VH-VL binders against o22267r987to1120. Designs and how they scored, part 1

Every score and structure here is a prediction.

Target 1, 134 residues: o22267r987to1120
Amino acid sequence: RVLVVDDNFISRKVATGKLKKMGVSEVEQCDSGKEALRLVTEGLTQREEQGSVDKLPFDYIFMDCQMPEMDGYEATREIRKVEKSYGVRTPIIAVSGHDPGSEEARETIQAGMDAFLDKSLNQLANVIREIESK
Positions, changes and structure headers below are counted from each chain's first letter, unless a header gives other numbers; antibody chains are not in Kabat numbers.
F, E and O are the ipSAE of ESMFold2-Fast, ESMFold2 and OpenDDE, as the mean of both directions, binder to target and target to binder. V2 is 0.75 times the mean of E and O plus 0.25 times the DockQ between their complexes.
[cut] stands for letters that were removed.

## First folded at step 1 (VH-VL)

Design d8 (framework fv_durvalumab)
Fold by ESMFold2-Fast, scan of step 1:
Structure d8 (fold): chain C 134 residues (1-134), chain A 123 residues (1-123), chain B 108 residues (1-108)
Amino acid sequence: as target 1 above (134 residues)
Amino acid sequence: EVQLVESGGGLVQPGGSLRLSCAASGFTFSSYWMSWVRQAPGKGLEWVANIKQDGSEKYYVDSVKGRFTISRDNAKNSLYLQMNSLRAEDTAVYYCAREYSGYDFLYYGMDVWGQGTLVTVSS
Amino acid sequence: EIVLTQSPGTLSLSPGERATLSCRASQSVSSSYLAWYQQKPGQAPRLLIYGASSRATGIPDRFSGSGSGTDFTLTISRLEPEDFAVYYCQQYGDSPYTFGQGTKVEIK
């Protein structure tokens, strides 16, 4: 189950299409960092009510870094705070048009993101395989 | 302006030494893996060495192991290649290049290159 | 080490024609770790494609990359005068990083 977070509906469709081509059947979408935080929080609450060893609400989260109001970095920091109370960690992959070696890439690590993916999404399969191998 | 500028090339006799420098500007140098790539006259590209952002990991092509040392000074935004025990087959234009990467397992190729500096090993 | 073999060695074409350049690896290379570069005489190489199919910033859409496993292709859909150059493929999924020997695209 994958969550795609991007305020641009075309970007969400492209990401969802690529994920489905890779065999991911359950792709959920939302258009803001606030909504992503809400979905993760509610999912973790439901998981706790159903039992402590159930699968995470999402196996991966693809988080656009540049969104209005709550950006991807702030959304990630808030999600990590919530996850701390449940003792879990969902892989969060930053999606950005920015140079991944820039100063902005340091903020992806500082915010608690696990990987970086260019908006072209051509590294999508590689990023998932690397995360799964850990 | 993102830029890499190389220096230190020249003529040296077999068995001699040279130190190449690469000055970076316009980007956060300490956030990138850096590579040295060479090209012999009229030949193709050959990767020589690379170095991790903090200098903790270094890799070399077998033909230069034990003779060349890659290093960096992040405070000075500079990359270096110390070349010892030079051989005629080391004659090439040496390029420094930035590796396009933000995480350990993500690498997007070499997106910024210096102009190159010529090293000629001849008697 | 992974050996990359490019073919043809020289491709003689006229402006407006389609160029298809091949790169074959001696063992499987993840498409995530294959790049293509363009080099003009007297100049440093220029990144065209990374991750086998992603165009680098500023690269015209007439350049496209494809392939997986051991077989990769760079296509230039309609050659412009400035496209006559040497092209190199590179793998960066395993150490040492290796380049193909190059394909020269020249005017017929």
Scores: ipSAE 0.000, ipTM 0.510, lowest interface PAE 16.0, mean pLDDT 83

Design u11 (framework fv_ustekinumab)
Fold by ESMFold2-Fast, scan of step 1:
Structure u11 (fold): chain C 134 residues (1-134), chain A 122 residues (1-122), chain B 107 residues (1-107)
Amino acid sequence: as target 1 above (134 residues)
Amino acid sequence: EVQLVQSGAEVKKPGESLKISCKGSGYSFTSYWLGWVRQMPGKGLDWIGIIYPGDSDTRYSPSFQGQVTMSVDKSITTAYLQWNSLKASDTAMYYCARLKYSSTWYGYFDYWGQGTLVTVSS
Amino acid sequence: DIQMTQSPSSLSASVGDRVTITCRASQGISSWLAWYQQKPEKAPKSLIYAASSLQSGVPSRFSGSGSGTDFTLTISSLQPEDFATYYCQQYNSYPYTFGQGTKLEIK
């Protein structure tokens, strides 16, 4: 189960299509960092209450860095705070229209993200393999 | 030149609190992550976590999550490692070290403090 | 977590010898491996980063190689000051993990 977070409808649709083509059967979408935080928090709480062996509500989160209200960096920081109380860590992949430089790389690491992916998603499979090797 | 100077040795009893320090100089303190590493007597190195002094963002090793707290005071370029309740198993040398990026987002420890010996016994 | 295993755990050598120490990762870590030297009662010192890049100020007799899962630290002509414990560390993924260390002793 994957969560795609992007305030742009077409970007979410393209990402979902590519993930399904790669064999991901369960793709959930939301359009804000606030909603992503809500979904992760509720999923963690429900799984703990049920005593689930699989504690993570999502295997991967694709997080658009630039969103109104709560951007991807802030959403990631808040998700990491919630996860600390559960002792878990969901792989969060930064999605951005900008090439990662040292400043943006610092911002992604600083926020607690695990990888970076451009919005074309052409390197999606490579990023997944890189995260799986960790 | 880059220097990390740590606080002196501590002798404590189980259940006591403790806060040790690491003062950076010779570089932009808020521009580098700072890490903490534990070395138990006669054993190897264990990574505790890293903190970014610019905004106090932290990343902990799962084995140390909830057992220690990292913090910083930017005004005096000092980082701290704190225990609320020490255990005998916390007896170790604790090093602080500066993280330097060797690529866009992968970093290693390029400069190390001299270490703070913490002894916890009844 | 990625396990780092060093070989040997200890070795004895003489001044002038060529010494090799190996480090193996339980998973691929690309080139994100550092080597540290620790002398008795002292803090570790950075020797090599990104598997093969020599830290500034470190003598050229030290070199590193490898990628993926298998890595080697080489000292081409051992000097008296090189007797120490050497650690590898992966920084490809969190948590960062160290090898158990290789103690280099006088023969």
Scores: ipSAE 0.000, ipTM 0.507, lowest interface PAE 19.4, mean pLDDT 85

Design u2 (framework fv_ustekinumab)
Fold by ESMFold2-Fast, scan of step 1:
Structure u2 (fold): chain C 134 residues (1-134), chain A 123 residues (1-123), chain B 107 residues (1-107)
Amino acid sequence: as target 1 above (134 residues)
Amino acid sequence: EVQLVQSGAEVKKPGESLKISCKGSGYSFTSYWLGWVRQMPGKGLDWIGIIYPGDSDTRYSPSFQGQVTMSVDKSITTAYLQWNSLKASDTAMYYCARHGYDFWEGYDAFDIWGQGTLVTVSS
Amino acid sequence: DIQMTQSPSSLSASVGDRVTITCRASQGISSWLAWYQQKPEKAPKSLIYAASSLQSGVPSRFSGSGSGTDFTLTISSLQPEDFATYYCQQYNSYPYTFGQGTKLEIK
């Protein structure tokens, strides 16, 4: 199960289409950092209440860095705070149009994100392999 | 209102380079994938590949990888298909087509097609 | 690559007939199948996507069905303007692949 967070409707459709073509069967979408935080928080709460062995509501989260109100960095920081109380960590992958070497790309690591990926998703398989090798 | 307009017919010799175009109008050009399809005289449709104009991300059919190059110029909402060295076997009608989306299903397929560009390569 | 096989390669029919064209994928493609109509010397026209969803502006006499590996395109009451070549296409996996086409002829 994957969550795609992007305030642009067409951008979400493109990302969802690419993920489905790569074999991801369950793709959830939302359009804001606030909604992403809500979905993760509610999912964690429900799974704990049900005594689920699988504690994570999503296997991966693709988070657009630049969104109005609560951006991807702030959403990630808030998600990490919630996850700490449950003793879990969901891989969160920053999605941005910026080069990895920019100041903003460096901010992804400081916010608690696990990897950086450009919006083309060309490096998606490599990013997933790197995360799983940890 | 939504349309794709392709460049005119081309007659070339083997070994020459060629770049044909597909201009989109009436929609957000950078929000949809654009595909290219070849149809050889009297034959069926062959999928060449698709390009996402927003970031120039490409997916080629293995049979066309290295044979042609897809590119876009966002400032004039135009996609291109280019050959560095044409062969007689490149003689075909070339179509561009926009990949549409089903809002509810998230699936895509071609929804709008260009009129085609006939490329003839003969010596 | 996923092979798409259409049947028949050609068929003859009369105005008013119910016509069915079939398409078979060499492996499962869920519902990620589209149908296109092409008239002589014209660009293809999109008819159906996601196996059964009709494109805007396409007459209701056209319908699609199927999932997995077996798919059908049906024209419930053939009209003169429907004589054309029909193609299926899977878009489940790269590379996307077309069927070889079914030519619908008069008589």
Scores: ipSAE 0.000, ipTM 0.513, lowest interface PAE 14.6, mean pLDDT 83

Design u5 (framework fv_ustekinumab)
Fold by ESMFold2-Fast, scan of step 1:
Structure u5 (fold): chain C 134 residues (1-134), chain A 123 residues (1-123), chain B 107 residues (1-107)
Amino acid sequence: as target 1 above (134 residues)
Amino acid sequence: EVQLVQSGAEVKKPGESLKISCKGSGYSFTSYWLGWVRQMPGKGLDWIGIIYPGDSDTRYSPSFQGQVTMSVDKSITTAYLQWNSLKASDTAMYYCARHDEYLYGSGDYFDYWGQGTLVTVSS
Amino acid sequence: DIQMTQSPSSLSASVGDRVTITCRASQGISSWLAWYQQKPEKAPKSLIYAASSLQSGVPSRFSGSGSGTDFTLTISSLQPEDFATYYCQQYNSYPYTFGQGTKLEIK
C-alpha cells in the first residue's frame, strides 16, 4: 500500500500509473501535507486499536517537497512526531522537480525522509530496491 | 502528425447556450490530458481547466467552476467546452491544448495547441 | 492560487541583442514552469518546459533557467521572427496560472 502526496493531480496520476506497472496493487493519493498527516495518523490509531500485527497504514509514502501551506519537509517532520508515539517508521521518499542541492539534501535527511526521487520517476525502481535492502 | 482542430467562430447573444469542440488526431486521444485556455481580446492567457479523456476526470480553475463544462466523446476523439447561459464577458478566443503526460510530471505543460475558436457575445 | 508576475511588460530590442525576460512565482513551484511564444493572431507555441528543457524544434538561442520562485527566459541573439508575446506558466499546483505576458518588439 502506497500513499502518493502531491498537490498536482497529473503528477499523482502519473506516479500511480508507474507504481501499478511495478506491481503495486494499492495506491492511495492525497493533495496536501495536511491530508497526508491526517491519513497516517488515523491509520496508525486504527491499527493500534485493532491490535493489528501490521501497524503501518502505508508501506511507502511518496512526498512532494514543494506544496502550499505545509511543504513535504514540514509534513514529514509532523508524521515522524506522530510515528514516534507508535514506535514505527514509514519509508518516506522525497519527490522534487530538480536535483537537491547540498542544503536541500540536508533538509531531506533532517526532516526524516529516507530517499530522494526526481519527478521524472526514472529512478523509481532503484529507490524502492535501495529502501527494501535496508 | 498531432493535430487539434477546433470548431468555427461563434456569434451569440447573452443568455444563449453554446458548445464548442476540439477534435484530436494523430495520437492516442485517451492517453493525454486536454486543457482549455481563454484569451480575452487584447489580454493574456487564463487557464480554464483540464480533462482526461480516458475517464472524463476534470480539474477546473476556481474562477471557471460552475461557469463552463468540459466533456469528451471518445468515439469521435472530440472534447467540448459548454456554456448554459452566455454573458458578454465570455467574449474571447478559446484554445484547447494537450498535456504531454509521458514526460512523467515534467510534461504537464501544453505541448500542442488548437487554432482557437473566437466566441463573440453581444446584444 | 499561485500568482505569476513577468518583467518587463514590454520591451524593444535590435536584431542580434541578448534579451532577458523574468517570471516570479508567489510561492515555490520547483522547476514546474513552462514558457510559451504567441505571435500576432496565432495560437501559443511551447518553447521551454521544466524551467530549462527546450521543446523539440525550438532554436537553441532560446534558454530557460531558475527554480523555486525566480525564472528567466533568455534569447541570446534576437531574430526578426522572435517578435511575439512571451508567457510563463506554472504547472506545479492547481489551478495552473500564467504570467501576464511580455511583449517583444524588434527595432
Scores: ipSAE 0.000, ipTM 0.519, lowest interface PAE 16.9, mean pLDDT 83

